# VHH binders against q9y6x5, part 38

Target 1, 379 residues: q9y6x5
Amino acid sequence: LPPKLLLVSFDGFRADYLKNYEFPHLQNFIKEGVLVEHVKNVFITKTFPNHYSIVTGLYEESHGIVANSMYDAVTKKHFSDSNDKDPFWWNEAVPIWVTNQLQENRSSAAAMWPGTDVPIHDTISSYFMNYNSSVSFEERLNNITMWLNNSNPPVTFATLYWEEPDASGHKYGPEDKENMSRVLKKIDDLIGDLVQRLKMLGLWENLNVIITSDHGMTQCSQDRLINLDSCIDHSYYTLIDLSPVAAILPKINRTEVYNKLKNCSPHMNVYLKEDIPNRFYYQHNDRIQPIILVADEGWTIVLNESSQKLGDHGYDNSLPSMHPFLAAHGPAFHKGYKHSTINIVDIYPMMCHILGLKPHPNNGTFGHTKCLLVDQWCI

## First folded at step 20 (VHH)

Design hd4
Fold by ESMFold2, look of step 20:
Structure hd4 (fold): chain B 379 residues (1-379), chain A 118 residues (1-118)
Amino acid sequence: as target 1 above (379 residues)
Amino acid sequence: EVQLVESGGGVVQPGRSLRLSCAASGFTVSDNWMSWVRQAPGKGLEWIGDIYYGGSRFYNPSLKSLVTISRDDSTNTLYLQMNSLRAEDTAIYYCAKGKNYERAFDIWGKGTLVTVSS
């Protein structure tokens, strides 16, 4: 039978939650599989960009999903959580589910992974759910396992997305141990549900399963605000995205806007596009605005005093608080192996290898993941 | 001591609803996957549905529109709601504790009889 892969994301699952909280079901999953303790994600450390990086192996500048909020000045199109269906935004890359289902005798299924309800290059997942955050994990799991079990041509690549612990991390902050313990216990129970269901259906032995996340979460505070209105009049720019990486489209001379912002706060770096640090790989796309503002960890950029998130993400991708983990189990993976770190873009070429797909040009390094795989030398 | 005790059975008219209970002791229901199974007179066991650790539920397709499984973690109790009962639903109804991460049961209740008759 062809190799099969289920890719699962629990949004905002900070890597060190594994050390600081109890996960009996996830630890049972890891015990007979592999763990990557630390995944270095891509800048900016936001949901849409990092989910697309996982499935394309590309930096954000290369796949074109550069933020959760974007603007294209030529077409005057706007992208947001509520306006994400135009293929225009997604067509700068080819995600793995498109490549997979174009192979003979293969199909792809999706339970709400970002982009899977969009016809990218005129191709949409063979089976999919339109995004709706009100749909229970139970229903997502039922649909994805039904498609894995009952489809012709067979589903060989499937995705499953869940909004926690990201939603609760924003609400409570990662340092709220009482609330986050309750939230993370629920997530561990849902991982148990996943594993139990796969075993009950007889899918477990033939299915490779990756459980990962897109980013972590850092603590925010009302004591750590950067008020843009104190530094610059709204009339001088258009705000495309706000925090913690603000995207600034000047309405007046760009240098004048830069000069008004550069000393606004010691807790914020202000970059002209051409001066964005090379290590971010965040420069070479027209969707990246002429000026970006990058807040320090735990600092929030605001326009006025407003309701404060207690946790946030999007910060510098070198910060451990922004990093997720990766765990995997299945016939392609070693048993009981722990690995310290990979780059999030490395996941794509590994998945292509597991599925026997030719990867598109990408930024990942297959060699970084060889130690996870039974068919590779770890040297 | 690990025990499962079903209750709520009895004689019920066709078309009516009935809720069965399963009281668990000696273990925590939500730490395990749990199941409802029935046996009609002279027949084999028929799986009704499961509830897993995080509350995900899966049902026999032939019964899916007629039954609902739930649990109350504060009372350590599993429930089976049955609607639109038919004569063929006459059976002994069992709750069972699954072996975690296996396709097997290790603890069964003694069952409760449901008779659907006018």
Scores: ipSAE 0.753, ipTM 0.914, lowest interface PAE 1.0, mean pLDDT 94
Fold by ESMFold2, fold request of step 25:
Formats: sequence, structure tokens, C-alpha cells
Structure hd4 (fold): chain B 379 residues (1-379), chain A 118 residues (1-118)
Amino acid sequence: as target 1 above (379 residues)
Amino acid sequence: EVQLVESGGGVVQPGRSLRLSCAASGFTVSDNWMSWVRQAPGKGLEWIGDIYYGGSRFYNPSLKSLVTISRDDSTNTLYLQMNSLRAEDTAIYYCAKGKNYERAFDIWGKGTLVTVSS
């Protein structure tokens, strides 16, 4: 009987929410499993890139999903959260559900993880949902548990994605304790629903479950705006992505555009592509534009207008506010073990180990996660 | 004292709808998973459906199109809406409190009788 894994993401779940809010259901899950208190994610700290890094073990420059908004100058293709279905964007890597499904007598299932409704390398999960944010958690949970319980060949890798607390984090900001407490209580109750349902179906004791997230959230303010129109005329560049990491395609001499931008705000770093800090691993892909602008934490880049956001993410991945957590339970994992930190790219080789899959070349380090696993000696 | 009290049963004509209530005292309904179960005369218990902590609902497949479970957290009350009733729906209807993280009930109501007849 092959090992089984359910990978769950609650989008925008900042690691320190665990310390600052009450999570009776999630704490019960952690108590019987493992916790990684901080997961260092990849730059830029956006949804599509980080979800793909989890399932490929690759930095964004290596898997090709480098932002939520991208442009390819050769093919003239555009990518966005409403235009994400072209396999062209996803085919620079092989996600774990593809590798898993290509094994004999195995299938994969997906409830809305980014990319799972795209035929990547001509392969799509045997069971999947087309993305639709109006589909309830109840329906996603029902589908994923039905597929885990009833499929032939058996579903051995399944994934489930939920849009909260990210959506509410943007709306209210992480510092709005009243609204975020209500939102996070609801998330904790849904985690309770997940665990309860798995137990009711007899799946709990033999299923490995990872609950994680892609990034955190930082507080924004109308007092922390960077007005790009004050620094440069629109006619000198094409804007590919705006905030908090702007992607700038120059229409005139690149050095001239850089010089107009470099002193625009003390709260923004301006990089020529070749000067992007090496620690970002964000340079070696044609989809990364010639100039990027990186706002300081809590600052918003705007085009001569206000912002309605009270929370945002996408900032420097060294910032604790950008870091999610990881919790896990199941036969592969220790019980009651707490770990300080891993890199988000380390999740992929760990998952491959649990499933008995040969990992594709990747940037993760198996040794970083071996202390979580019962079959490994931790030194 | 922890208690579940069902109400809304009675004699109902075939083809009609009925809503049952389950008032809970001594605990918070939304902190628990809750269930509706029925027992027809001379038959075993038949599970109708559950509602979990976050409001996720799961139903007996044979009844799914006929029933809806809901919960009012402000009144600490569980509901069962039943539609297109038939004589075979004649039963004692119970609400039950699940034991958290288990496949078991720890508290049952006394039940309310629904009789479907002309």
C-alpha cells in the first residue's frame, strides 16, 4: 500500500499568528504532530510563485513563475491571476503531482492549488477542480476526501488550497485584531473540519497531512505610499507588475530609466537585473524584467492614486512578516516535535521522500527537514 | 447539565416539508460537531448528516437531496429541514453531539417523532 500525502495551504497565514491568536484545533493538530515555526519563503513573496516553489523545490528564477503578473517579450504572452491557464508559463518545472501521477498505480487529486487546473507537460491530475474562489471549503474538502477514499488507482498525493487568511489580511491588515481574530477563528474551525472529516472516513491514521502557507502579511497605510508618477513619465516604460515589487520594462535607454527611479524614494530599492541581490535567487529568467523596484516593508508603490489595501505581501523574503509556518501529522512524522525554521524549497524533497518519489533537480535540502521524520536520525 | 432537546415533530402529510429544531444547553454547538440521526419503527439507526465546527456539512447520500442541516450560533440551535416527505420518513429523529476528533457521539437528545401519513 503506497504512502499517502495531503498538502493543504491556507493562503497568507503569517507565522506569528500562531503566537498572537488562539487556534485550539490547529494546536491540537500540532500537539500530535510537528511544527516548523517559520518557513523562509522565496522572493518575491507572492502567491503563484511560492505555491509553485513548494511543489517543485525550485527558486522562482528556476521554475519560471516569477510573479503573479508576467510578460514574455518573445511570445508576447501575458500571465495574471485571471489569465494563468497557458502551460507555457508552468512548463519550466515538473510539480510533484505530475511526477506522482506518472508512477504506476498512483493518481493525484487537487482542490484548487495554483497550477493544478493546467496540463503541465501534458499532464493534469486525474481528479481536480477548475479554480473558482466561490466554491466553499466544504465542497473542496468533500471532493478531496472522496477522491482519497474511493479512487482507483488510489490517490496518493492530494492538495487543497483556501484563499484565507490572505484575502482578509489584504482587506483589514494583520494589525486589525478584532477582524483578524474573527477571520482566524474561522480558519481554525475549518482546520477542525478537515481533521474531523479525515477521522470520520478512517483516513487519519494512515494519511500524512501537511498544513502550510505561501507567505505572511504586513500592515500597509495611506501614509506609506511611493508615487511612481512623481519620478518618471509613463511613456518611458511598460509596467508589468506594480507593488510591492514593481517590474519595469524600459521603453528608452535602460540606464536613463534607472537614473530617474533610483532617488524616487528612500523607502524603495531600485535594481538593474544584474544587480539584484544574490540572496534573492531572482535574476536568471527572461521573465524577470530589466529593472525591479522593491518597496520597504509596509510601503505601497502607486501610480498617483491612493491604495485601498491595509495589508500586503511580496516584500523581501528575509522579513519575518513574510514567513508562513508548516505543521504536519501522519505516519511519516514525529509526534509533539517543534522545529525552528526550514526553507520553503525544502518541503519538496521531504514530500518526495515521504511518497517514495525521485525528486527532480531542485534547490531544497533534504537534511533540513529530516528531524521531522520518524525514519531519519536527527543530528 | 448538558442537554439536547429536539422539537418540531408531529403528523405531516406526504409531500410536505418540515423543519426540526435541536436546542442545546450546557455547551456551545459551534465548538462541536453535531449530527442528525433517525430510527424508523422496527429499524436500526440511520445517519442523516453532520455539521462540523466551521460549518462543513456531510450527508447520507440517499438523503442528500431531501435534507439540509443548518446551525444558528446566536441561539445555540441546530436545524434539520426535510422536504418531499414520504411514509418511509416516519421515524424518531435525534440530534447528537459528537466527541471532538472522534467517530463517536457522547450526548443524544430524547428524539422527536415525525409521522408521515394522510
Scores: ipSAE 0.809, ipTM 0.929, lowest interface PAE 0.7, mean pLDDT 94
Fold by OpenDDE, fold request of step 25:
Structure hd4 (fold): chain B 379 residues (1-379), chain A 118 residues (1-118)
Amino acid sequence: as target 1 above (379 residues)
Amino acid sequence: EVQLVESGGGVVQPGRSLRLSCAASGFTVSDNWMSWVRQAPGKGLEWIGDIYYGGSRFYNPSLKSLVTISRDDSTNTLYLQMNSLRAEDTAIYYCAKGKNYERAFDIWGKGTLVTVSS
């Protein structure tokens, strides 16, 4: 039988949560598998972009999901979490579930992973749930395990997405130990549910499972606000995305807009598109707006609006607070091995290897994950 | 002492609902996966459903529409809600504590008898 892989994402699970909180279920999972302590994600460190990077191995400029909110000036289309179903936004890359179905007589399944309910290159996941945040973990888990167990052609790749601890991180801030302890305990318990269910169904021994996240979370404060309205009149630009990376579409001369913003705050870097630092790999896409504003860690860009968020993400991807972790278990992985760091784009070629798929051109480096795999030599 | 005590059983008419309770002592229900199992007269054990650590529930497909498992962490109690009871639902109902990450039980209750009769 072909290898099977379940990719699980707990949104906004900051890597250092593992050091600061107790995770008995996850630790047991790690004990029997592998851990990558830090995963360097892609810039910007937002949900849609990073989830798509995981399954494509591409930087955001390459796969075309460059933010949670996007605007295409040519088609005048908008992308958002409430408007993400147009294949136009996704078709600049081929996600692994499409590859899995096209390269082999296999099926893919998805429980609300970004992009899985959209036909990409005229291919949609064989099994999927339409995104609905109100759907319980139980229902998602039940569907995924059912599909993994009873599908023809067999489901060999599956995804499971869960919105926590991101939502709570936004609400409470990552430094709220009391509330976050409660939230993270729940997450650990859900990991327990996952493992228990897989064992109960007899899937555990033959299934590769990756548990990861798309980004971390940093503490925000009302004392760390950048008010754009104090620097520029809103009539001079269209806001495509706001914080912590603002995407600015000028309505007047770009240079004039830039000049009004460049010194707006010492805690915000302002870039013309062509001047965006190369290390971000965030330049070569038409969906990136002419001007971007990047707030420093913990600073929030606002428009005379009070933010209710005590935590946020999307900042520089070199910041540890933005980094998730990766844990894995299954026949493909060693037991009791810990690794310090990988890049989030490295996950894709690893998954392709596990599934026996030929990867599309990507930005990942398979060599970075070899030490995690039993069939590879570790340098 | 580790113990499970079922209650709430009795004689009920067809079509009625019944809620069974399982009081746990000596361990925390929410830290374990729990199960309901029943045994009809002259029949073998039948799995009803489980509730896992995070609260995920899984049911016997044949009974799913008729049962709901829940728990109260504050009282350390497991519940089985049964609706639209039928004569064939007559059985001794057991709650059981699962072994973590295994398909086995550590502890059983003594059971409570449910008789569905007109």
Scores: ipSAE 0.936, ipTM 0.974, lowest interface PAE 0.4, mean pLDDT 96

Design hd4
Fold by ESMFold2, last read:
Structure hd4 (fold): chain B 379 residues (1-379), chain A 118 residues (1-118)
Amino acid sequence: as target 1 above (379 residues)
Amino acid sequence: EVQLVESGGGVVQPGRSLRLSCAASGFTVSDNWMSWVRQAPGKGLEWIGDIYYGGSRFYNPSLKSLVTISRDDSTNTLYLQMNSLRAEDTAIYYCAKGKNYERAFDIWGKGTLVTVSS
């Protein structure tokens, strides 16, 4: 029988939540499997880019989903949370579910993972749900387990996406212990529901399950605002994305726009595209605008003096607050093993190995994940 | 002591609705997956449905449109709502506590009898 894999994301699950809150169900999952204590994600540390990096193994400049808001000057197309279905945006890479379902006698299934309701390279996930945040975890779980249990050709790769704790992290901020305890308790209970259901259906013993996330969350404050309107007139540029990484398309000479912005705040770095630090791997795509503004952790870029953000993400990917975790269980994984760190792009070649798929060219390093796998030598 | 006590049974006219309660003591209902099961006279046990830790619910397909499971964490109580009752719904109704991460039950209530009779 071909190996099977379920990839689960709980959006915005900061790695140190595991240390600071109780997760009896998730800890039970970890005890019987593996934990990667923190995963270094890709810059910018936003939802769409990082979810696509997980399933392609590519940096954002290479897979083309470079932000949650994008503009292409040649085609004049715009990408956003509410306008994400044009395959144009996704077609610069091949995600694992496409590769998987093109194999002999295999299907892919998806419950809301970003991009799975888009026909990427004219191929849409074999079984999928159109994205709708109002669909309950219960319904997502029911659909994904039905597809894993009874499909022809068999579903060998499946994904499940949930919007929490990201939504609540934005609303309350990660430092709100009272509200975040309630939110994280609920998420742990849903992880319990996942594991219980897989056991009830007889799927648990022969299914590999990865539970991970795309990024963390940092605390924001009304004391940490950067007002762009105080530094530059709106008429000099088109704003493609605002905070915490602003994407600036100049309407006048680029150097003039840069000079107006470079001293705007000591809490914001201003980069011409060619000067973006190499460690970001965030330069070589036409969707990256000529000027980006990168706020310091916990700072918010605003146009006026108003903000209601209590938590945010998108900052420098070296920041521990931006890092998620990864836990996994199944026949491919050791039992009771903890690992310090991997890069988020390493998840893709590991998944390809588990599924017996040839990975497309990517930025991941299979060697970084060998210690998680029972069939590999760790040293 | 760990205990489950069902209540709310009795004689009910066909077509009517009934809500059964299951009071738990000695453990927290929401820390466990819980189930309703029934046994008609002279028959084996029939699974009705489950409620899991996070509130996900799964039902016997033949009963799915007729029943609803819920719980009240403040009173540590599990409920079974039954609608459009029929004579074949006459049974003793049990609530049960599942063993976490297993397909088995470890604690059963004594049951409550529901008789659907005109």
Scores: ipSAE 0.768, ipTM 0.915, lowest interface PAE 0.8, mean pLDDT 94
Fold by ESMFold2, last read:
Structure hd4 (fold): chain B 379 residues (1-379), chain A 118 residues (1-118)
Amino acid sequence: as target 1 above (379 residues)
Amino acid sequence: EVQLVESGGGVVQPGRSLRLSCAASGFTVSDNWMSWVRQAPGKGLEWIGDIYYGGSRFYNPSLKSLVTISRDDSTNTLYLQMNSLRAEDTAIYYCAKGKNYERAFDIWGKGTLVTVSS
């Protein structure tokens, strides 16, 4: 039997939700598997970049998905969450589902994971759903389990993506205990549905399942706004992305734009591209704009004085509020083991190991995940 | 007492619709996965479909176009909607409570008889 892996993401699932809310189904999953309590994700802590980092093992500067909104100066192309289908954006890396299905007698399946409906290096998942946020979890689960159970050649790598708790985290903020408790209970019930279905189909004992997320969420407020229009005339730059990491393409001399912005707010750091901190690994790609603005946690960069979001993410990846968790169960994993932390880029080489794939060059460290795996010496 | 009570059975003409109810006592329906199963005269048990903790539903492929499972958490009640009934749908219809994280049932209702005749 070839090894099989299902990778699941619940978007915006902050790691400390596990300690602050009740998750009977997820805790039952963890009890018989492994938990990584905090996963250090990549900067910027946004959805498209971090989902691609999981499946490529690369920092954003290396895989080329550097934000949810991007501009390429050479080709004049724009990328957004509603304009993400051009393979140009994705082709700087090879995601694991491409590598997997190029193996003899293997296929890959995908239910909504970012990039899986794009032909990357002229290759698209063998089975996939075109992205549509209106498709229910039930339908996504039905398709993915049908493909895992009934495909030839067999599906050995599958992905499943769900938009919560990210959508609700933006709407309510993570500090709204009443609303977030209701939202997180629903998500826990969906995790129960996943596990129950896998057991009903006879997949549970021989399928490796990873449940993780791309980032967390921090509380925002109308009292914590940074108004760019107060600091610089909009005619001096093109705005590629706004908050909490603004991407600024100067229309006048770059140093002049920098000087107008550098003292705009004590709650915002302004970086020339060459001065972006090395720890971000966010410098060596043409899609990273000449100036970026990085808001402090919980601060929102605006052009006017209003914002409808009460929670946000995208901040410095050293912030615990930006970190997701990882849980896993299956024949490759220990049972009842908790691990403190890994880097999100470490997930890729671990998945390649589980599937018997040769990883492409990447930024992950296989040694960081060895203690999760039954076939490895934990040192 | 933990129990399941089906109701809404009876005699119906072919081509008609019928909605069965399953009232649960002594446990919360949404904390469990729940199922509808039927037994036609002289036949074995036939699985109709399930509803899981988060409301995900899965059906017997041969019945999928004819049935819909739902639940009402406020009344702790499971439902089976059946459409375009055929004579072969004559059966005793049971609701069942699954054992969480298993493929087995631990509590059955007594059943409700549906007779489809012209």
Scores: ipSAE 0.785, ipTM 0.920, lowest interface PAE 0.8, mean pLDDT 94
Fold by OpenDDE, last read:
Structure hd4 (fold): chain B 379 residues (1-379), chain A 118 residues (1-118)
Amino acid sequence: as target 1 above (379 residues)
Amino acid sequence: EVQLVESGGGVVQPGRSLRLSCAASGFTVSDNWMSWVRQAPGKGLEWIGDIYYGGSRFYNPSLKSLVTISRDDSTNTLYLQMNSLRAEDTAIYYCAKGKNYERAFDIWGKGTLVTVSS
């Protein structure tokens, strides 16, 4: 029988939450599996881009989902969370569920993972849910486990997505111990639900399960705002994406716009597209706007309004506060092994290996995950 | 002492609704997965449904439309809401505490009798 893999994402689960809060269910999961304490995600550190990087192994400039909000100047199309169903945006890469779906005697399933309700390269998972944030975890779990258990051809790759603790992180800020403790306990309990359900169905022992996240969360404050209106008239540009990495489409000469913004704040770096640091791998895509603004950690780019978020993400991907974790369990993984760090793009070649899939060209390094796998030599 | 005590059973007419309660002592309901099971006269045990740690619920497909499981953390009580009762729903209804990460129960209640009769 072909190997099976369930990829689970809890959005915005910062890695150090594991050190600062109690997770009885997750710790039990880890005890019987593996943990990567820190996962260096891709720049920008936002939801759609990083989720697509997980399943493609590509930097954002390569897979084309470069932000949660995008604009294509040629087609005049817009991308956002409310407008993400056009395959145009996703077709610059091939996600693993498509690769898996195209194999004989295999099918893919998805419970609201970004992009899974869109036909990509004219392929969509055999089983999927249209994204709806109002749908309970229970329903998502019920569907995904039903598909894993009863599908024909069998589901060999499945995804499960949940919006917490991201939403709460935004609302309360990651430093709110009282509220975040409650939120994170709920998440741990949901992990318990997942494990229990898999055991009840007899799926647990033969299923590889990865629990991870796309990004962390940093504390924001009303005292750390960068007001663009103080530097440039809003009529001179279009804001494609706002904070903490603002994408600027100039309506006047780009140089003039740049000059007005370059010294706007000591807590914000302003880059012409061609000057974006190479380490971000965020340059070689037409969907990246001519100017980007990158706020320092904990700073918020605003217009002439105050920020309503107490936490945010999207910052420099070298910041620990932006890093998620990865835990895994199953036949492919060791038991009781902890690893310090991997890159988020490394997950893709690992998953391909587990599933016996030939990976598409990607930016991941399989060698970084070998120590997690029982069939690999770990130096 | 660890125990489960069911209540709310009785005689009801067909088509009516009934809510059963299961009061837990000695452990926290929300820290465990719980189950409802019933036994009709002369028949074996029949699984009704489960509620897990985070509140996820799973039901016997044959009973899905007729039952709802819930819990109240403040009172440490498990509930079974039954609607549109039929004669065939006559049974002793049990609540049970599951063993964490197992397909077995730690403890059972003594059960409460539900009789559906015109």
Scores: ipSAE 0.933, ipTM 0.972, lowest interface PAE 0.4, mean pLDDT 96

